# Ledger of designs, part 12: VH-VL binders against Regulator of G protein signaling 22 (RGS22)

Target 1, 129 residues: Regulator of G protein signaling 22 (RGS22), of Homo sapiens (Human) (q8ne09r852to980)
Amino acid sequence: KFSDLLNNKLEFEHFRQFLETHSSSMDLMCWTDIEQFRRITYRDRNQRKAKSIYIKNKYLNKKYFFGPNSPASLYQQNQVMHLSGGWGKILHEQLDAPVLVEIQKHVQNRLENVWLPLFLASEQFAARQ
Key: E = the ipSAE of ESMFold2; O = the ipSAE of OpenDDE; V2 = 0.75 times the mean of E and O plus 0.25 times the DockQ between their complexes.

## First folded at step 1 (VH-VL)

Design Tb1 (framework fv_tezepelumab)
Fold by ESMFold2-Fast, scan of step 1:
Structure Tb1 (fold): chain C 129 residues (1-129), chain A 119 residues (1-119), chain B 108 residues (1-108)
Amino acid sequence: as target 1 above (129 residues)
Amino acid sequence: QMQLVESGGGVVQPGRSLRLSCAASGFTFSDYGMHWVRQAPGKGLEWVAVIWYDGSYKHYADSVKGRFTITRDNSKNTLNLQMNSLRAEDTAVYYCARDEYSWGYFDYWGQGTMVTVSS
Amino acid sequence: SYVLTQPPSVSVAPGQTARITCGGNNIGSYSVHWYQQKPGQAPVLVVYYDSDRPSWIPERFSGSNSGNTATLTISRGEAGDEADYYCQVWDSSTDHVVFGGGTKLTVL
């Protein structure tokens, strides 16, 4: 289970290294950046705004979330675009927490259903101790 | 093994220029934001500059703004700091540091390179 | 600019708990990170996002952050903990990283 892995920092690091070995670290990076955003106190509007802009610029583009290797289906990409007010809003405004949480869900789904099973079946996982 | 190795430090006269480099190995350099942090002899840590993973965003401490330029070459796994119009107050050990996935903290640091600005 | 204030030094007896404070206006609304620096060495991350710890750091290290004070707590202090400790935040209003002045921990 993914939540079990997230609660064990050593296992998390092994999973990160596995993904990096397969040139597929973007999903975990995106998940982690959004998780860090969620840990910033909701009262700290300025810090949350800047983190939101960082996440938007790094992940919400055609190289990742809106690209051919996206963790989200075209339908899900369109739902995120809708929640963000369309491409104009995505490009020139920070994203609100509900939009980032929705993105994180799509990223987590691929981590749990594609990458975690591959990791658990890998030689890297077997050799982790 | 993951490594960050700084180079280019030395002794220079005030008003001159110096270029620092940081060679990264053992991780996917292009996935990480990078920072320069300095420490004057016997003093605390002072943040200098940041560059995002793709080089699209850069920012500087007020004390170095307009004099220092941060760059990176992802094809060569190298971070650079061009330091112009050096002052005595720039004397410090300069560290390159990796920003883990996000903006905010430094999970790995190089060993540092000493820059001395004196006559 | 935003300022973080640390005591210049803290001493603790072996086996006792050391507490290093980091003062900042409304610092509880920031995420605080802590670094350990031993003489002649580069800093090492010991606590991040107020209370999280890297897997290679002993469980004796913990952190908290509330109101105007963040605290790094080192339980069962030992000689190997002697170092300078720095707190750090990222100030979104200026987009600057801010470090505290550092605290020298002595285990006597």
Scores: ipSAE 0.007, ipTM 0.554, lowest interface PAE 13.2, mean pLDDT 85

Design Tb2 (framework fv_tezepelumab)
Fold by ESMFold2-Fast, scan of step 1:
Structure Tb2 (fold): chain C 129 residues (1-129), chain A 122 residues (1-122), chain B 108 residues (1-108)
Amino acid sequence: as target 1 above (129 residues)
Amino acid sequence: QMQLVESGGGVVQPGRSLRLSCAASGFTFSDYGMHWVRQAPGKGLEWVAVIWYDGSYKHYADSVKGRFTITRDNSKNTLNLQMNSLRAEDTAVYYCARGLEYYDTSLYFDYWGQGTMVTVSS
Amino acid sequence: SYVLTQPPSVSVAPGQTARITCGGNNIGSYSVHWYQQKPGQAPVLVVYYDSDRPSWIPERFSGSNSGNTATLTISRGEAGDEADYYCQVWDSSTDHVVFGGGTKLTVL
């Protein structure tokens, strides 16, 4: 279960390594960076702003979220773009919390429904302990 | 110990509005996402809307989008559903439910209110 | 739109095992949750994340999920288990919560 995996540091590391060996670490990295953003105290505006800009620059581009291997469908990518005020704002401004949360849902869905089942069925999972 | 109590249901004519409230007690309301789920007489469960723990995210079923507004007041431990432009198809028992937001996913409901009946008829 | 299919009714004799299915395309890749609803009452969570059980739910309740079918299993059926049972998933394509149509369990 994804929630069980997130609460077990050793299992989380095995999953991370599995994704890395399959050149598919971006989903977990994106999920983790957004999770860290959400854990920053709401009143710590400077840290939240810096983290959102980092997430925007690393993931909201043609190499990942708006690329061919995106965890989101073209329809969902368009919804995120519109929620962000269009392509220009995504590229040049920080993201609002609701937009990051929406992105995290798409990323988590692929982790839960594609990568976790593959991990659990893998030789790496069987050999982990 | 944990309680969710809905109120505001009643009989209303098509095209009018109604506001439902859900009072929470026995847990830290501001730590949980909240949902509205409805059930038409003799029918199954239908998800209506979600609002996350801090109000930063809201989403609606297509059937109610643009007509219903979900809000919360964490200082008063209340969840609200403003229902505008009501239709006969909105007739149902409306439940508020606590969603477990494991990293904001709101994937299942561990506690439900008793429900409040909304009847839209002429 | 994603659809979950349940049989409308299932009957079981007291002490026997009831199995309620929830069908969906590739449902084994989703997390399935189950609710029990008695007439005039709110739903109660009985199984979550495919096979986990809340502490207040008897061990007679269990779940599984693989391929295109998730199953709620109620062993040693009792009159008090009579209710409607709903399966539920979250559909990422629409960002909606999806419920099955419900199954009425009759004991005897």
Scores: ipSAE 0.000, ipTM 0.499, lowest interface PAE 17.1, mean pLDDT 82

Design Tb3 (framework fv_tezepelumab)
Fold by ESMFold2-Fast, scan of step 1:
Structure Tb3 (fold): chain C 129 residues (1-129), chain A 120 residues (1-120), chain B 108 residues (1-108)
Amino acid sequence: as target 1 above (129 residues)
Amino acid sequence: QMQLVESGGGVVQPGRSLRLSCAASGFTFSDYGMHWVRQAPGKGLEWVAVIWYDGSYKHYADSVKGRFTITRDNSKNTLNLQMNSLRAEDTAVYYCARDHPYYEFGMDVWGQGTMVTVSS
Amino acid sequence: SYVLTQPPSVSVAPGQTARITCGGNNIGSYSVHWYQQKPGQAPVLVVYYDSDRPSWIPERFSGSNSGNTATLTISRGEAGDEADYYCQVWDSSTDHVVFGGGTKLTVL
């Protein structure tokens, strides 16, 4: 289960190393950064805005989420943009969480359905024991 | 200094083809999406097409879809627009412009433009 | 298709504030970019994301976007500000870039 792996520090590190070996660490990094955002209390406005700007600059661009190697289809990319009301609106507190949660869902989908099965079947996973 | 230079414009008869090129310098071309934008004489700006940084995604204005093809060659730092089945309404100055990854299709660097005249 | 409406012309006295509007249905939900174009020259980005400015653009340029109207504001107008100004959005429903018709700013 993906949530079980994320809550086990040793297995999380083995999964991270596996993804890095396959030049595919961006999905896990994106998932982790959004998870950290979600754990910031709504009262920490400055921290939430800083984290959302960081996430926007690093992932919500044509090199990753809106690019050819996106975890989301073109249809899903357009749905995310529609939900946000545009790039600038993603930075607004009231709209940040739903949009980031939707993005995290698409990232988690590829982690769970593509990368985790490959990891569990890998020699790296067997050797970690 | 960042620079975009268009070429390939000229006078052409309706129904014929023309290929425009845009040479980029002063920045890492392969990191940026690119646009073509045109402006008919005495008229406003009209968006034509966009291409992602690696060439995988392309999208076109309805008025040119099926007739124009946007391509790029990152090894040569060039953007191209193949224009087929040209019409009088395609007469315009054609600009290439850089799409910044974070500007939501905003264009921060523009070329000087190249004139395309379609006349009988 | 989505349409942006700009007044064809706006006049401002030197030293006064010019306001150029860009009307669109629910435009406040879009991110608006503004371009300045002087005769015979390529457009120059002056405002992006509704209100942000490139570092090389004077602080006299600012923007806002709310409801059905986006506005480019040019404070302390100068003769050098005479140009055509265009607003622009990306319409996510059609994946099209849309420009307004342009506004000629005259400083008299």
Scores: ipSAE 0.006, ipTM 0.542, lowest interface PAE 13.4, mean pLDDT 84

Design Tb4 (framework fv_tezepelumab)
Fold by ESMFold2-Fast, scan of step 1:
Structure Tb4 (fold): chain C 129 residues (1-129), chain A 122 residues (1-122), chain B 108 residues (1-108)
Amino acid sequence: as target 1 above (129 residues)
Amino acid sequence: QMQLVESGGGVVQPGRSLRLSCAASGFTFSDYGMHWVRQAPGKGLEWVAVIWYDGSYKHYADSVKGRFTITRDNSKNTLNLQMNSLRAEDTAVYYCAKEFYGSDYYDAFDIWGQGTMVTVSS
Amino acid sequence: SYVLTQPPSVSVAPGQTARITCGGNNIGSYSVHWYQQKPGQAPVLVVYYDSDRPSWIPERFSGSNSGNTATLTISRGEAGDEADYYCQVWDSSTDHVVFGGGTKLTVL
């Protein structure tokens, strides 16, 4: 399971390295950054704001989430665009938690259903011990 | 090839005006925020101004606010900097720079022009 | 405004690792970008978002950022690495782009 891999430091590191060798580390980086945002307490408003802007700038652009190799389909990209209030709001405003959760869902789906099965069948996984 | 080419630099007397232009090619200009960054002879990089992708937001360094105006024309793929009330301290090479991801915060600059020299002297 | 502090110069022997630091209050909470500038040339982006590298930059270039210090690491130093290096952040409190003062790297 994906959750089991995330709770094992050594297995997580092997998965991260596997993704790097396949030039596909952006999915795990995006998932991790959103997870870090979700763990910031509501009282840390400035830290929460800074993290959401960082995530927006790094991932919500034409080089990743709105690009040809996005973890989301064109339909799903349009849904996230509308949840965000459109492209202008993505460029000019911080994102709310519900939008980030929706993005994380799409990223996690590709990690669980595409990359994890490939990792488990790989020689890198077999050689990990 | 993504490219930025500056023009309009020169020697100008204190108190006068000068207009810099930056011509963009090889990318969709209207998708990216644009910046001006300057460098005085023998000194480091100093940020001057930003304009968002659609021209709706502009912001300036305190040293130039009220004197410089940043504009863009997305139909012509051009960025401009109107410099009024020039001072000796404005002497620098001026670079135009493109935002990497097209975001307005925390972004890097992946494409820079070659720079144009502005010398303010009496 | 926010201040980034870099050493004015760093020296490295050919084939050895150079480390250029960028100090800032709580800089680990910022996204740090690094630029290389050779004499008479425009700056070139070498590391972005703390540790990512553009495809045209050799893997010898890497970055890290935590606490109060960001670091640009250049392994297997070459004569062609001689340049001024600048770190850069966005200061969210003023909406200003802030550059460090620059570090001159000499390969001797």
Scores: ipSAE 0.006, ipTM 0.553, lowest interface PAE 13.4, mean pLDDT 85

Design Tb5 (framework fv_tezepelumab)
Fold by ESMFold2-Fast, scan of step 1:
Structure Tb5 (fold): chain C 129 residues (1-129), chain A 124 residues (1-124), chain B 108 residues (1-108)
Amino acid sequence: as target 1 above (129 residues)
Amino acid sequence: QMQLVESGGGVVQPGRSLRLSCAASGFTFSDYGMHWVRQAPGKGLEWVAVIWYDGSYKHYADSVKGRFTITRDNSKNTLNLQMNSLRAEDTAVYYCARSYDFLTEYYNYGMDVWGQGTMVTVSS
Amino acid sequence: SYVLTQPPSVSVAPGQTARITCGGNNIGSYSVHWYQQKPGQAPVLVVYYDSDRPSWIPERFSGSNSGNTATLTISRGEAGDEADYYCQVWDSSTDHVVFGGGTKLTVL
C-alpha cells in the first residue's frame, strides 16, 4: 500500500532507490514536490508562489506531464488545462492547489499501480533487511 | 498522407448564413486542435476560431464572436464553421488548419497542416 | 490587442540572403511561427518555435527571436522563394492567434 510506505522512512528510501535504478524517478520527484507545496501554510504566499512556479517549470512541459511518457492520458492532460483556466494560465501564471492536487493524483496512480507492485515483487524489496 | 479539404463556400447576401466543412484524413483527427483562418482578397491572414481536440473548448476572434460557431465531429473526422449574420467584411478564403501537437507541446497554436481553402463572398 | 508589424515588401538578388522582420512589444517572450504563401496556394509552415524547422523545409530557412524583433532569414535566395511571408504568435492573455500583416518577397 502506498500510504503505508509513506509512513516508513526506510521503506520509502528503498522505493526511491528502486525507481532510480529503473530511471523512473520523475514520478516520485513530482509527487514529492507537490506534497511539499501542499504542506506550506496558506499564509506564506511568497513561498507557495515560488514552489508552484518551480513545479510548473520542472514538470508541466512536453518532456514530462505533456509528453509521451506522461502519467496522464491526453484526456486527463486536457482536464488539467481546463482546471488551470486554459492554456494561457498554465504557461504564464502560478498554479493553484486544485490544479496541483489533480496532477498529483495522476502521478500517484502510476506510482501505486505500476511502480509499487514492481517494487514489492523485486529482489531489492526482498533483500531490504 | 495528411490532408484537409474544405467545402461549403459560395456567394451569399448580407445577413444570410453559410456553413463550411473541413474533412480530415491521414492522421488521428481526435488528437488535434483545429483552427479556422481567413484571408480577404489581396489581404493578409486573419485568425477566426479554435476548437480543442475533444470539442470541450472553443474561442473566437472578436470580429466573429456571437455570429460564428465552430464545431467538430470526431466520429466523422469533420470540422465545421456555422457563419450567421454574414457581412461584406466576412468575404474571404476560409482555411481549416491543424494545431501543431496541442497537448504534447508546452506552448502551441502553430499550424502545420492546412486545407486549400474555400471562397466565401458576401455581396448583394 | 497585440500587434505584429512586418515590412510590406523585401527584395533580394538570387543567391543573396533575405531577412524579413516581425516587430512586437517584448516578442522575444513569445514563440514565433513563420508561414510561406505562394499565389493561389494555402500557407505552409516554414519555421516554428522561433528557430525550429519542419523536416521538409530546406536548411536555407532559419529564424531568430529576441527583444522586440523576430527575424526570418532565407539564405541563398531562389526564384522559388518568391511568396508572401507571415509571422504568427499566440497571445496567451487573450487566447488569440495573431498574424503579422505579411511581407512580399521578390527575387530579382
Scores: ipSAE 0.005, ipTM 0.542, lowest interface PAE 14.2, mean pLDDT 84

Design Tb6 (framework fv_tezepelumab; at its last look DockQ between E and O 0.03; V2 from the best seeds 0.00; counts 0 for: pae E 12.2 > 2, placed apart)
Fold by ESMFold2, look of step 2:
Structure Tb6 (fold): chain C 129 residues (1-129), chain A 118 residues (1-118), chain B 108 residues (1-108)
Amino acid sequence: as target 1 above (129 residues)
Amino acid sequence: QMQLVESGGGVVQPGRSLRLSCAASGFTFSDYGMHWVRQAPGKGLEWVAVIWYDGSYKHYADSVKGRFTITRDNSKNTLNLQMNSLRAEDTAVYYCARELDWYTFDYWGQGTMVTVSS
Amino acid sequence: SYVLTQPPSVSVAPGQTARITCGGNNIGSYSVHWYQQKPGQAPVLVVYYDSDRPSWIPERFSGSNSGNTATLTISRGEAGDEADYYCQVWDSSTDHVVFGGGTKLTVL
């Protein structure tokens, strides 16, 4: 059903608004920013580096990915930290594509298994059917 | 004992240049991002610039972009700020600050005074 | 571009609790850090990530952050707490550090 949502621009916007009203917009923002990174051609290295740094700064912090409300468990957070080359590299470097893809998997899992079911069960979604 | 010691402040005329240095000791300098923060007399704190632990990334406040250059030499444990085309508005105490985590400044030098006056 | 607003001054009687506010649009989605600056001295970090303290800062200093307001709370106010206090965030969209205008705390 998440793939169906990606192909329906109107329902995607409704889902985004649903997440905002539940103070949970960071999951979709993070997923979307990483998806945009993945679509930047490998040969445009400056643009990829800038996007990677932006994603790191916005999402890999105590308020989100490394915090209590992370889409990843503490074990998964530690695996991302090790995959990235450690805390020093996370704080001060861009992230490699495999690290960003791993982060996106955890974010997507929560979008698909927590937020999407709640959205599909919402009164707003039901009213449009 | 951790120390950050700024130097190079002084009185200069508008349009002139000045180079500030910050000497670090008592910690592994190359593990930390470093910042310059300034404070005009009687005013609040204003962030100036950041440089990452390895020098690979730099960013500046809009008020100084194009005129100031932040650099570091990890082999000498020094942070520098080259200030060109100085204006009266650049008059301030300049602090170097160590970034603990995600732009949290856990240690500050005592500052060096820059006065830009005709 | 992102703006943090602080009251210019706050007064508290000795032994009472001082609360210093930092206002910003949706500041609850930011990590807020607080610095104490005494006259003629460099700033000192007293609270970071909204509510954490460095190990050398007394438990009398605490913080909170939700909605449009972050608050630094200093319980059992002492003359030694008189200082300017600054809140600070990082705006990751511009990669700029933003400070509030500062609040002068007076204890009498």
Scores: ipSAE 0.007, ipTM 0.571, lowest interface PAE 12.2, mean pLDDT 87
Fold by ESMFold2-Fast, scan of step 1:
Structure Tb6 (fold): chain C 129 residues (1-129), chain A 118 residues (1-118), chain B 108 residues (1-108)
Amino acid sequence: as target 1 above (129 residues)
Amino acid sequence: QMQLVESGGGVVQPGRSLRLSCAASGFTFSDYGMHWVRQAPGKGLEWVAVIWYDGSYKHYADSVKGRFTITRDNSKNTLNLQMNSLRAEDTAVYYCARELDWYTFDYWGQGTMVTVSS
Amino acid sequence: SYVLTQPPSVSVAPGQTARITCGGNNIGSYSVHWYQQKPGQAPVLVVYYDSDRPSWIPERFSGSNSGNTATLTISRGEAGDEADYYCQVWDSSTDHVVFGGGTKLTVL
């Protein structure tokens, strides 16, 4: 269902608007930023580094991924921490693709199992046509 | 539903200061990076400054660095631009813009006019 | 500093295809975004990340980006498309946003 949503830009925008009206945009933004990172070619080292730093600073902090409203359990947060080489490396180095993919999996899980069902049952989804 | 409304523009003399504000509504302001972009009369768009979602990172165009300060108050859904030591070349309409994705601007305010003249 | 070059003006007949170019050294390695601005109005995002379109933008708008040139293509041009169009990239070497000089599209 989620992959179907991703392949339909109009439905994707309805979902994005639904999340914004419910003050829950961070999951979709995180998923999208990591997806954009994955689209950057290996040859564009400067863009990959900057995008990785942007994602790290925006999401890998106590306000989101390591905070009380994280899409990941405490155990999963610790797994991401270890994949990153520990807290010190998260603060000062760019993130490797495997770390970003792991984060994206946790974000996608909440989008698929919490937010998408709520969207499909919502007035906004019914009103889209 | 989503709105960005700029205010604080006006006519000022060179060397003076002005503070612009941008009031956001209809989205979770604290989740988004915000930018200021300006446009001189009859000219193109020029990027001014960025502030990340939590205020932890700020960066400025070389032309304004050291004179302008970007800030935000997430509890009040406001973005601010403090402009000091204003010059004639700072005359422009100033827009606040929301960052949808990596430096992509999906929503813009209506703009506020700043005129620096003697 | 990275520079984006756009033609100052482009004309298109109603129903024909307009092409607005954005030149930059190795621009194909950057992500290019496009904005439409009508007189007295704020810019509107029309194409982002080279070829993606917001849901509120008609499919007549499309983009491409390779080598040293990115292109915004507007098919079946209509009077409502008259506007200034700006391309934009992020310059990774300076961490600055760079806009092209803008292209005025006239539908004649």
Scores: ipSAE 0.007, ipTM 0.579, lowest interface PAE 11.6, mean pLDDT 85
Fold by OpenDDE, look of step 2:
Structure Tb6 (fold): chain C 129 residues (1-129), chain A 118 residues (1-118), chain B 108 residues (1-108)
Amino acid sequence: as target 1 above (129 residues)
Amino acid sequence: QMQLVESGGGVVQPGRSLRLSCAASGFTFSDYGMHWVRQAPGKGLEWVAVIWYDGSYKHYADSVKGRFTITRDNSKNTLNLQMNSLRAEDTAVYYCARELDWYTFDYWGQGTMVTVSS
Amino acid sequence: SYVLTQPPSVSVAPGQTARITCGGNNIGSYSVHWYQQKPGQAPVLVVYYDSDRPSWIPERFSGSNSGNTATLTISRGEAGDEADYYCQVWDSSTDHVVFGGGTKLTVL
């Protein structure tokens, strides 16, 4: 369970390192960036806007979320695109919180269903049990 | 396992140039923003510059703007800092730092000393 | 420019709780990060986003942020905690990273 990792900081770090050794850090990076965005209060609108734009630029592109190795299916990608108000808005505006949360769900899904099982099956993990 | 190693420091006269380098290993360098932070002898930390993961964005402290240039080569896992028109007040240990999250630095090199003196 | 203010030094007896403050105008609206630096060493992240902690940092280290003051709390202080501690934020108005002046923690 991904939630188990979240409640175990040490094991979460091992998971992070595991992903890095597999050149697959982007999912967790995206998830954590969005998680931090969710923690930004409405008091700092500028920081919230900047963080949103950063997330958009880094992850909502053809190299990641809309790329061939996306954590989301084509259908889910299109849903996110429409939820964002279309490509025009995605390109020029910050993303609303609901859009980011939706992205995070897809990312978390791949983390839980693809990477976490591999992590739990690794020799490194077994050695710590 | 993650490591940042700075190099290129030394003693130079005012007005001269120096190029610092930071070699990264143990992580996917191209996924992370990188920063330079410096510390004058006996003084506190001072942020110098940032470059985003893909080099698409650079920004500098006002104290070095127009004189320093931050670059990166993701194919070589290297971060660089070109320092021109050096001043005495640029004397400091220069650290390269990895950005874990929004302007949060989770890994630092051991630093390289730059001394600017006549 | 945005300014972070720290006390120059804080002293605590072994086993007692140390509190290092970081003052700034409406700092509670910022995300504050803390770094530990021991003599001759590079800084080490100890707290980030006000209260998050890297996995390799002991639970004795915690953080809070509200109003005009952020606080780094080190419970059960030990000699190994002696270091300079810096608070840090990102200021969106200038797009600059801002560090506090640092606080020297002595455990004796």
Scores: ipSAE 0.459, ipTM 0.870, lowest interface PAE 1.3, mean pLDDT 93
ESMFold2 (binder alone), look of step 2: mean pLDDT 95; pTM 0.960

Design Tb7 (framework fv_tezepelumab)
Fold by ESMFold2-Fast, scan of step 1:
Structure Tb7 (fold): chain C 129 residues (1-129), chain A 123 residues (1-123), chain B 108 residues (1-108)
Amino acid sequence: as target 1 above (129 residues)
Amino acid sequence: QMQLVESGGGVVQPGRSLRLSCAASGFTFSDYGMHWVRQAPGKGLEWVAVIWYDGSYKHYADSVKGRFTITRDNSKNTLNLQMNSLRAEDTAVYYCARDIGYSSEFDYYFDLWGQGTMVTVSS
Amino acid sequence: SYVLTQPPSVSVAPGQTARITCGGNNIGSYSVHWYQQKPGQAPVLVVYYDSDRPSWIPERFSGSNSGNTATLTISRGEAGDEADYYCQVWDSSTDHVVFGGGTKLTVL
């Protein structure tokens, strides 16, 4: 289970390594960066803005979230685009917390339903400590 | 105060139709996905249908697929369920429920429920 | 289709701990949510995402989820806890919400 894995540092590290060996680290990195954003106090507007822009630039592009190997379907990508206020806002402005939370949900879905089951069935998982 | 109020329930004969409505107040209705959940007398909860915040996606339980249609009108803060070809096994209290957040594709759970409206299908 | 199994009833004495189980194949890989329903009333969310609790729900309500069993734990049971309790998951493979059959908690 993903939440159990998040609370076990050793299991989390094994999962991270599994994803690295399968060239699929972007989902976990994206999930983690958004989680870090969500832990910044709402009163620290400058830090939240900087982290939001960082996440936007790293993940909200055609190499990841809007690309062919996106964790989101084309339909879900369009939902995020609408929630963001359209392409102009995605390209030129920061994203608000609700948009990032929505993106995190799509990323978490693939981690839980694709990658975690593959990890648990893998030789790497069987050979772990 | 956030609330959901269902209406439109009643007694109908098998094969007939009913339209249920759910009026939302106290929150931004257009930010939330909405669901219908039913409960037959003395039985458990059974999920019926979902509609996303903007109406772009809908999905149904197998038992009602092709007979029920879920719609929403964000300008009026109203959720609707059109129930056609009603059967005795559709007899239940129907609840409207709000799912979490701006979208619910990853998970659905319900933090706000209406009081329910009773639909009785009998001959 | 995915199925959640709950015992039909659980009884505890006042002040005792009630444990209500929700069985499902590999349920530990799902997020489990719990609802309390009193007679004639709508369900109320009491635990979400396995173990998180809404701010208006007493801390004596808690949850866990691992392997094939999720559990709702109600410590220091009181008469006001008498209700039907339902577990719920979202099955992403079918995009269906699945409820357990419900457990009637009696405090006597």
Scores: ipSAE 0.000, ipTM 0.526, lowest interface PAE 16.4, mean pLDDT 85

